# VH-VL binders against Large ribosomal subunit protein uL10m (mRpL10), part 116

Target 1, 224 residues: Large ribosomal subunit protein uL10m (mRpL10), of Drosophila melanogaster (Fruit fly) (q9vpl3)
Amino acid sequence: RGKINIQRPKAPHYERARVVAVTQPKYPELPKAKSCFKTRAERTQQQQENPYNEIIAREVRNWLDHSRLVAFFHLSSITADDIFRVRVQLHKQNLHLKSYGSKIIEQAVKNTRYEAIVPLFHSNHCIVFSPDPEKTAALLRIVRRVPQMVLLGGIVEETMLSRNQLVAYAQMPGLHAVQAQLVQTLSQAPGHLIQQLQAHQNSFVQVLDVHAKNQMNEETPKST
Short names: E, the ipSAE of ESMFold2; O, the ipSAE of OpenDDE; V2, 0.75 times the mean of E and O plus 0.25 times the DockQ between their complexes.

## First folded at step 10 (VH-VL)

Design gc10 (from k9 with light chain V29I G31A N33D; framework fv_anetumab; at its last look DockQ between E and O 0.12; V2 from the best seeds 0.00; counts 0 for: pae E 3.1 > 2, placed apart)
Fold by ESMFold2-Fast, scan of step 10:
Structure gc10 (fold): chain C 224 residues (1-224), chain A 119 residues (1-119), chain B 111 residues (1-111)
Amino acid sequence: as target 1 above (224 residues)
Amino acid sequence: QVELVQSGAEVKKPGESLKISCKGSGYSFTEYWIGWVRQAPGKGLEWMGIIDPSDSYTRYSPSFQGQVTISADKSISTAYLQWSSLKASDTAMYYCARQWDYSFPLDYWGQGTLVTVSS
Amino acid sequence: DIALTQPASVSGSPGQSITISCTGTSSDIGAYDYVSWYQQHPGKAPKLMIYDVSKRPSGVSNRFSGSKSGNTASLTISGLQAEDEADYYCSSYDSSSTWVVFGGGTKLTVL
């Protein structure tokens, strides 16, 4: 990385020892844990399900079931103030930023068609939920300026999409835009209406074709 | 087709100011960001920073923060890279490239602008 | 300064396959499946050859393929041709620095 300023001859002794201690893998202090045997305490903890985790897993499942837009992000180190500002911006667009532990997400999506998302959550992560899929463009506009959040993929109208497919979806014109354009062209000469509808339809067909092709590529298992 | 066209080569003296350009065509200029990449003679690629042309939002890598200014004029689909006072160490090839955001690939590249700074 | 680690050079003969490695950390290559590879001929701008670890842009030969295992990404060029002689750079977004990082580059020589 960068040049480390180690000017003080005595200081490097303690600094090097500290860096080595921090960067070393934790020494396994549980020799019995590496055995195939589980202690009574370990078995008891596994058998005693945490009620909090079960309740939150049900909350996550409820959010997934009732949200028409779900986006998954890797989240790197970010200050409380910075994430709060992002959460406020998202909330104004009816977008709800949530953070859950990997075990909770795994428990929530287990035995569902969304189980494939589990590998996305082995690192720090967060999820954005919304009942409104037309907010995908607003979501991406906000989060593309948050360098600590990296889009991994999402679910729109119950369809799992890669990040490239989500970007393509966000670039599709919404129903409100179509209605506004149609009302505007209805005041024009008859030929003008056909021309604008053709241009709009061609753009939609192109985007939908790319989207459908990408979805087919995503849905086709390799070596099945 | 998507195309990025950069301004021509520049030969400058230390202390002079310089502004180079990158013009995009064949796509919606405000929908994609423009990244700048530096390549010193015989060396590898260094990411300098990025601009959102829709509102001129910028981010710089720490090595280039305060060393250069990135700007854009969306009305003419052009991004700029500017120095207030050039140094001999600024001698390099400078590329602009289209990038959707920080984590996306640089998918289309300009031809490069060679900047030579010598006394 | 720490860049992604690539071999300085690699060589092969026409028709052979070669592989170029790119090793990073858990904050860049290990963090997500968003590794890109760029080809640069002398005096020319870089060209995107691979993105998202293994995907090819339109117009890139299927002789170019990418893969990733842990913190290491690999570019494989099969059926090596004279025009493949170039510098190759890997790239990733780094979650710890929040900037784009490049590998040091690999010069491919076709003998």
Scores: ipSAE 0.737, ipTM 0.880, lowest interface PAE 1.4, mean pLDDT 79
Fold by ESMFold2, look of step 11:
Structure gc10 (fold): chain C 224 residues (1-224), chain A 119 residues (1-119), chain B 111 residues (1-111)
Amino acid sequence: as target 1 above (224 residues)
Amino acid sequence: QVELVQSGAEVKKPGESLKISCKGSGYSFTEYWIGWVRQAPGKGLEWMGIIDPSDSYTRYSPSFQGQVTISADKSISTAYLQWSSLKASDTAMYYCARQWDYSFPLDYWGQGTLVTVSS
Amino acid sequence: DIALTQPASVSGSPGQSITISCTGTSSDIGAYDYVSWYQQHPGKAPKLMIYDVSKRPSGVSNRFSGSKSGNTASLTISGLQAEDEADYYCSSYDSSSTWVVFGGGTKLTVL
């Protein structure tokens, strides 16, 4: 199939519900030949290190699981009043502006298809989440007037899109166009994307642009 | 075909007003911004500012803030650049160009409007 | 307005390759991949040749290519033709002061 049963919800609508919903992780995979000799102090340190980070990482996973639109931005210097106004405008469109540390993002996406996004969070950033991929056009019209928020790219229906692809997606007329774009993007090899991302240490915009070139290498759209 | 057609050349005296136009066709006019670019004789290109024709949101380069007025009439797919009082230093070629936002290229350009201001 | 630095002129013979440089700072070319190149023949409007550092619009010859390293972008024209004789401008995004900034321009002469 390719999809998990969505009827069992991990809904992002309760801040207080996250405290109660904490449960033991299911059993992880282990390598066949493993050397595991550590001191008592190292084991205790690993066990207790950053428990608050895991609670926030669950929040990030919940947003990713329930958001059909995710957009990534570099954030330049901006006043508290300006970012508040932007957050309010976005919220009216069911668009949710968030920011998280890179270690939390790394924990949230570890061993998932989204692990490649981690380098985007080494610089000042923000993320917009929404359950409504049709709100991409509204998102772009709001942030176009906010030069402090520089679009890097996004994820739509679990497909990574470049800046230019996200703009083109916002202009698409219907559901069939979205489905066709998704199928076309998924037919490209994920291993090629991962190999190119592993070569980087700096410049997070280039990572997302390489992904776009491999999937959709189109010139600027020139019609309605 | 995306096309931007500008009004014809103008010869003016200092102190006169002027409004030049840029008409877009071949695309949804309100989907893109219109940017204005100045080129003084023998000089390079300078970005002046933009307008979003959908609601007339405008933003100016600091060098041009208060010097010109950018406007649009979306019902006739036309953007305007306007001076209330021309100076001799306003002598230049003026281009309109299509732009998605400040970080995107100026992908289609008008033919230019030569404005000559001489006493 | 902090302009991008280009050489004033460059020349080459037909069939040769040439490169035009465009140097900015860590706040524009160094920070973003939003570099464009424009060609302008005398008396004509500029034409977009390269965007996003290295992409060509539809209808632009593959003889034109772009790249960047650090704070410097480059336009390379291979197989020079007489029709390439023009002025070339780079541009970049800078979110701090001037949102669109141009280089001073480079006059290419085909000998």
Scores: ipSAE 0.384, ipTM 0.719, lowest interface PAE 3.1, mean pLDDT 78
Fold by OpenDDE, look of step 11:
Structure gc10 (fold): chain C 224 residues (1-224), chain A 119 residues (1-119), chain B 111 residues (1-111)
Amino acid sequence: as target 1 above (224 residues)
Amino acid sequence: QVELVQSGAEVKKPGESLKISCKGSGYSFTEYWIGWVRQAPGKGLEWMGIIDPSDSYTRYSPSFQGQVTISADKSISTAYLQWSSLKASDTAMYYCARQWDYSFPLDYWGQGTLVTVSS
Amino acid sequence: DIALTQPASVSGSPGQSITISCTGTSSDIGAYDYVSWYQQHPGKAPKLMIYDVSKRPSGVSNRFSGSKSGNTASLTISGLQAEDEADYYCSSYDSSSTWVVFGGGTKLTVL
């Protein structure tokens, strides 16, 4: 009985090879792990007047109202696995990573004190919520190692902070209130944060417009 | 005052190993990262990579991946850049700089270490 | 290598204002307001002059200012002085590659 060479199995007879080729279960391509973060297109399509949008908007509002620490991030191309890993790490620190559509955010914050955050959500973004402002340092420690998560700013103790201010806040020893006040006092150029937030928005809009224009230009068949 | 002090100039031959150092002072060394930047003679700045001294988390630019090793000893507030085998093309000024994360500026720089690799 | 585009050289007379441009892409300069400018004198280490497009570190002269439009950042030096003669590098975080990118540098000559 010839030793079955397991390392170099003899190619099966042509007929058998054909049968094997035909009978090989076409495993449906494992659905590409739909990034838990629906593509903008998918998010836009789902944003049909779904009665669920109100529920989700209410959830967002609840998170905002009960969070003493809120951080906003831009998400670049990140894998579902990476997001999951980050989520787990954050969760261990009682930090909650959420992602919502822009429309949902708009609905959630409309006519609220949080309305100023709307411009931050024109691109792929995520939000981290925490009831504990003392977790700012922990949050930053985790997320700075995720190059796909770019810190844009946040809210600490109901105060809007730039990314630099958040870093500074995290480095300050002492009472959170004093830290927030100090950062606010130091940041008394309210105009700059808004300008930076607006500048980011404008830049994103411009990038989107350029992208849209480029897509439109690619779709215009050169009628030669 | 925040200061980064680098080791002195090095003259080496191709194939030799080298480790240069960058010592930080005036701040909490583990709260900020250390980036390394190469500048070839008469050329521009090239970001090489970065290290978190707190746990020695490192990331390299693709051009330098596998070419160099970045390390740190937080006990002495020192970051290192090392080569296992130097090439003539490694001749350059090397700077360490403080950087909070990838998207933050290099706010404080070492004085630079000149590495000359010649046969 | 993904690099930001700078003019090789710029010149100006004392007292004049000069502008150095830095052109990137939608993934770097266009993505974030996180553009930095560095000044490097001959034989010296680079110094951070501008960060986050327009912010100045402590100790940097108010003659230095930064701006951004689209994928192009600009460093403006007003009231040009002899001491401003140096190489200037722009830098940005690139969201696509997740690396820090530098411009090719601009040599500023004060005439």
Scores: ipSAE 0.852, ipTM 0.935, lowest interface PAE 0.6, mean pLDDT 87
ESMFold2 (binder alone), look of step 11: mean pLDDT 92; pTM 0.941

Design gc101 (from gc3, 46 letters changed; framework fv_fezakinumab)
Fold by ESMFold2-Fast, scan of step 10:
Structure gc101 (fold): chain C 224 residues (1-224), chain A 119 residues (1-119), chain B 111 residues (1-111)
Amino acid sequence: as target 1 above (224 residues)
Amino acid sequence: QVQLVQSGAEVKKPGASVKVSCKASGYSFTEYWMHWVRQAPGQGLEWVGIIDPSDSYTRYAQKFRGRVTMTRDTSISTAYMELSRLRSDDTAVYYCARQWDYSFPLDYWGRGTLVTVSS
Amino acid sequence: QAVLTQPPSVSGAPGQRVTISCTGSSSDVGSFNYVHWYQQLPGTAPKLLIYDVSKRPSGVPDRFSGSKSGTSASLAITGLQAEDEADYYCSSYDSSSTWVVFGGGTQLTVL
């Protein structure tokens, strides 16, 4: 009949084209709108983001709701190969690197307790999620290989922490349970207390460490 | 008390190799990266490379690739730098230094090991 | 040659202010706030003096301060004391190919 070059179209291509056709609007988009009046409902409908953006925003909310550790990074220019290697290293520690557009992040956190993070995403960014807050130290260790990723802050046990507070959390002494209780206390207390509690804990640890090394330590908290 | 204790001075002939050690104490050895920096007599600081003691990941400055090897022994909290095919211009004090934060600040330094390469 | 440019020497009298500059490029000093300063007293190892452009480690007096504008960073020392006489080095991350680069060093003489 012909040559053996008769091949079936790849199934994914055919199904993808079909899905796109089904999900597209029935009516063509008007390049120029001329309307006298629009109802509040019509204005709201026209101002809504693409349905695909809402689906991705929902994914972001799901990650936020199911992660006990969330870290935010500024991301400068990095090759696809380098970011892939970082993602693999993080995944081995149950750390999940995700990138989303700033508009999608804003949509995801709008009217939530996390709305304050929106300004962090006005430049190139990425987010690392984990269900395990013990992995904060491992995260910081891995990111030290990636100078293009600059830590901005994070959320631990639903408590928003600055960069310095998150670094302090990774260095906290004591049992994991004690650390979790402290974070829960911070989440119930006004935000202005977060710096004081983290600073006091770090100062106490540093004083104990310094005292072990030098007999001439100052009169900082040294209670047992 | 964070301390980095380095091995003693070495005198080597051109073409030989030298291995400098850096024993860490007073902190969790595997939680902080270790850098090696050298300083020729009367000259400035020059970065040699870095090792992650937790997994032995290393990265070396281009100038030293093929001649330097960094290793560590977690059982004795000690990092090593071996430099091979020594030249007279490798004469320098070699420092180990701990990286405190992801931005590469080196907060604790060893006292340095003088390596002299002469015929 | 050193990657970052520092003046080879600066001098001042006790109680005065001196400033040491550190100039790089858009791939190092200009790219990140990963600028650090080290003090090296004669015959000793370097000591971290300032990190992340302007932050001080515990134990460093507040007379030492740092700043950065574009591709140039600056270390300021106020109220000069005789013990400040030392070599000062800046360092930065280099996005071109190496991770850590140093300036050529500045010898501070207290007159």
Scores: ipSAE 0.007, ipTM 0.496, lowest interface PAE 9.3, mean pLDDT 76

Design gc103 (from gc102 with light chain D28N V29I S31A; framework fv_fezakinumab)
Fold by ESMFold2-Fast, scan of step 10:
Structure gc103 (fold): chain C 224 residues (1-224), chain A 119 residues (1-119), chain B 111 residues (1-111)
Amino acid sequence: as target 1 above (224 residues)
Amino acid sequence: QVQLVQSGAEVKKPGASVKVSCKASGYSFTEYWMHWVRQAPGQGLEWVGIIDPSDSYTRYAQKFRGRVTMTRDTSISTAYMELSRLRSDDTAVYYCARQWDYSFPLDYWGRGTLVTVSS
Amino acid sequence: QAVLTQPPSVSGAPGQRVTISCTGSSSNIGAFNYVHWYQQLPGTAPKLLIYDNSNRPSGVPDRFSGSKSGTSASLAITGLQAEDEADYYCSSYDSSSTWVVFGGGTQLTVL
């Protein structure tokens, strides 16, 4: 029977470090191959794509479905000890830092409303999940001390937000109705977002930023 | 109204230390990070460091580590920057500035404190 | 030695368009970090002119605009006025040795 928590995404019982390492991008020495072993490489990749990856993809979907706050970050090189310390600080605020391979994320969000996020993960990345959207300010306070993590955007109350929109949400006075209204006003459809992803990832982040600015009244400053 | 009021000009000899203050008003002092930026006469802007007034977390530019100390007093909403072992090339206007957003935009600046280091 | 590269000066006549470039690297502008622009009139403190690549604070005329592409950013001023004569600085985040970096500054002269 055990204990089942339905209201909150359950952390995996076993460590996923091995799968993450295997799915990390590898720098190829040669394009394709003058190698006679390309069939073995293909077989190895095929075998490693077995049911275990679908189990992890289901866990990612569970995190997405039960989190009211999801934040996406570009992740530069960071030591295991440094990332562990960040995970501990975040966990104290009910913020859960997860790293998954891009193919696992693609499998998790395929045919869902979140399919538009896949291009964000074609570089080194990590995701922070929380059931509490009011923790966005705490998240940004902790992460701004971690130079290896660069905020790309997120999802709040099932609404895709650009980096600037997420920061604006974090700066709200904590009035739930006002925060909900901001999310509703600044929302964008996944289909529209996908149409803007025909460029480099830097350009994609810029497109999200420009779109956010076009949605907002540029005449109104956010100073104070 | 947001205001950052800095202490007056200082003249110091090489090897001395200087402590510049920046008094904030018109906002919640502990909710915004405070930066210190200097500008030597006729030169560009140079970042010195940052302090989080809520818990005194500091980060200093590598060039100033070991010589600069940033502190704050929440009871009077004042941030301080102390620079020790002064050299003539530390002669500059020192600005405090408020960070309003995660990406480090500095939206309000003090008027600056001229620190002159001469023998 | 500024981390971000700007031209030391730029000039234009009233009513013209001028552009100020800001070139960084993969450790700052190229690493998805945002670019801010500051205007410094003679004898005054800098003031925020553009934040987060292209946003204007209240009170900044729409003739000032910012853009970012790859490792570079640009500030454009249209309808140049005599009162625009000032020093302009770009700024971004860099994780290497300091969090906030500035460009060397560009002196705008209105002829």
Scores: ipSAE 0.083, ipTM 0.587, lowest interface PAE 5.9, mean pLDDT 78

Design gc104 (from d114 with light chain N31S K53S E55Q D92Y; framework fv_romosozumab)
Fold by ESMFold2-Fast, scan of step 10:
Structure gc104 (fold): chain C 224 residues (1-224), chain A 119 residues (1-119), chain B 107 residues (1-107)
Amino acid sequence: as target 1 above (224 residues)
Amino acid sequence: EVQLVQSGAEVKKPGASVKVSCKASGYSFTEYWMHWVRQAPGQGLEWMGIIDPSDSYTRYNQKFKGRVTMTTDTSTSTAYMELRSLRSDDTAVYYCARQWDYSFPLDYWGQGTTVTVSS
Amino acid sequence: DIQMTQSPSSLSASVGDRVTITCRASQSISSYLNWYQQKPGKAPKLLIYDASSLQSGVPSRFSGSGSGTDFTLTISSLQPEDFATYYCQQYYSSPWTFGGGTKVEIK
């Protein structure tokens, strides 16, 4: 029958988003940088008035604002067919795999409570969004079979969680009140999460480098 | 791993110019700003300026503006700092250090280049 | 220029001691302050950024606090490898400026 027709995930309806916004705690917007230096992002916005980038940045902000579950992954080399299969499996669980350029993510989260995530996107990456935090367990079961995707951390109910905290959350039963309490208990300062996520990326890169070098040393290409 | 490797020690006469290099490896060179910071013997750290390798944008400390030029060569992932009209009080260790755009100040530094200015 | 004043300029301490270093800015810099450690003959090493965030790989005995004009670096239990000079640095306004340094010496 040809290719699988992947429907675009539908963003939460406006009325539902408003109800969630009223009941969810609001965090103050991250203070704007006060440096006299124009940041690279500020200079880029002034010099490159690209409507395409602004449209996609708005899409990213919309996903962040309307998702109660956001998971960040490092993405190793993976075939288009393999990532497509993963995307299809995730979509069946109302999990939406997205990939955006680092510059677009920076534009999207600049001057927001999510600005702290920008350093995660220096390397190959992808993000999974869902309006349903109860799907965290399903997400981790699917991704466990994809060694090219390495969980870095995430955001659940507007709270930033490390990899281990997100795994702990996934083990909780589907009791809404219990899950909400756990998220509150597991919450950490954004600075601590960034530090842990950066350390994980550095360790992962080191492991990959050592593994690649060991594989090359084991190989003996013929001179012909 | 991230490394910044600087050129070797220099001895110059007053009025001469010196050009210090800083070769970056282990990261995307154009995604990080490069700072230059110096330290006179027995003194503290003094910021000289910044360059963005992606667009060659520079900002210099006014104390050095007119005497300092910062450049980059993206093909070799190398940053350069040239200081002209050297004086004896320019004797110092010169460091390069990288910065990411947000919340990642000078997280990796070069080993330093000693520049001695003496008649 | 924003002036950064560190106190004390030097201190003598023993292994196991709690060490506190203060940094004061001539004007409010919010939380735009970093702390660096420098050992003799070596380049500075980032310890703390954004006033209170611990850099990856830095021991948890190091902590930073403060906002506005008054900032503190604390070493909860001094170790032999901690004998060094410590610098604060603001990145709120150009030019970036460093404190004069605090030398932590063996008693």
Scores: ipSAE 0.000, ipTM 0.401, lowest interface PAE 17.6, mean pLDDT 76

Design gc105 (from gc104 with heavy chain W100Y, light chain Y92D S93T S94W W96L; framework fv_romosozumab)
Fold by ESMFold2-Fast, scan of step 10:
Structure gc105 (fold): chain C 224 residues (1-224), chain A 119 residues (1-119), chain B 107 residues (1-107)
Amino acid sequence: as target 1 above (224 residues)
Amino acid sequence: EVQLVQSGAEVKKPGASVKVSCKASGYSFTEYWMHWVRQAPGQGLEWMGIIDPSDSYTRYNQKFKGRVTMTTDTSTSTAYMELRSLRSDDTAVYYCARQYDYSFPLDYWGQGTTVTVSS
Amino acid sequence: DIQMTQSPSSLSASVGDRVTITCRASQSISSYLNWYQQKPGKAPKLLIYDASSLQSGVPSRFSGSGSGTDFTLTISSLQPEDFATYYCQQYDTWPLTFGGGTKVEIK
């Protein structure tokens, strides 16, 4: 036994990684640069009482506000190599896999329409963000081969969907999927959800207007 | 396709500063750490430091601490490394390289920027 | 800092030869070791990561082994395009450190 580097657990050898994947839960780690500055106790204290949590919470809120697809997963024991392969595959589809502590999630969504997601993050978790809701089918196709990632639910076009509703959405083709999901949600929803759908429709129209103008500007740069 | 494209060669006098850029494309810039590694002529590789583009946190090799500053511009997906108080032994090719996470390798490297320090 | 000692510093070999390069860490680094190939005037290219994992696109004649402090890079049948300098690198702790390099020259 030599010195133990408690700042960062060592990556397992291939055979040991296989054993770890089936027997040990995996915890998300902060980037090494951040971990190197604080002990576990100091990091816990910092997260409770300083601007670090506020800054990361703003980042989470920004991702939630600017992503048209957000999917929540429970994360079981998984090797570093396996999660890396998943992140690479997801990134090719403009899907961004991220992990945040439960306190930061709670702080980010406090007093927002996303507050209901907080209980999902009291276990090992990860979140996938994308600006493109049509990638929901691609997302589920990729994670189907990753049994350590269990879909809990998501947000599509500002509408919170259960696991089953998100799976159903992924099975529907193109624009028709949006219409079908809205009709389904409307038929099942109590009165307040109908009002939420109207608010989401207004937000979606605003996003489309901004997107159309941005596409025009990008296609004809600086056409005054 | 992942690419890291670095700025052109620089010639500096002793005591000057140099700022090298590394423009990333083909991946989410904020998801990967950026490292800077240099190589003096005919010598081996020497690690200078790391920056996390998502929050600008940095860690520098003690050899360069106080003379090096690493920054990023997420709007252009560009990383920068500024080295101050240049000495003749700072003559080297400077590389940027990305790393996904602490347990992963530096998998993609820039083409290198030659910095020559001479009077 | 972890010192990485690489041997030999240089070697000459013929096409078809088995080439072995050794890397030794001053303290245990588990499997946190990468191997890079660098050709003159070019950036290093990742060959092997996590001591023994072959990078995609790298020919199967390259292999890595070892754990703890002693590591080996093997080229089972040397090809003309393999003449280059090879570096080991640890990523167990800060700062990251590289071996001194092994120059492989084709006879």
Scores: ipSAE 0.000, ipTM 0.400, lowest interface PAE 15.9, mean pLDDT 75

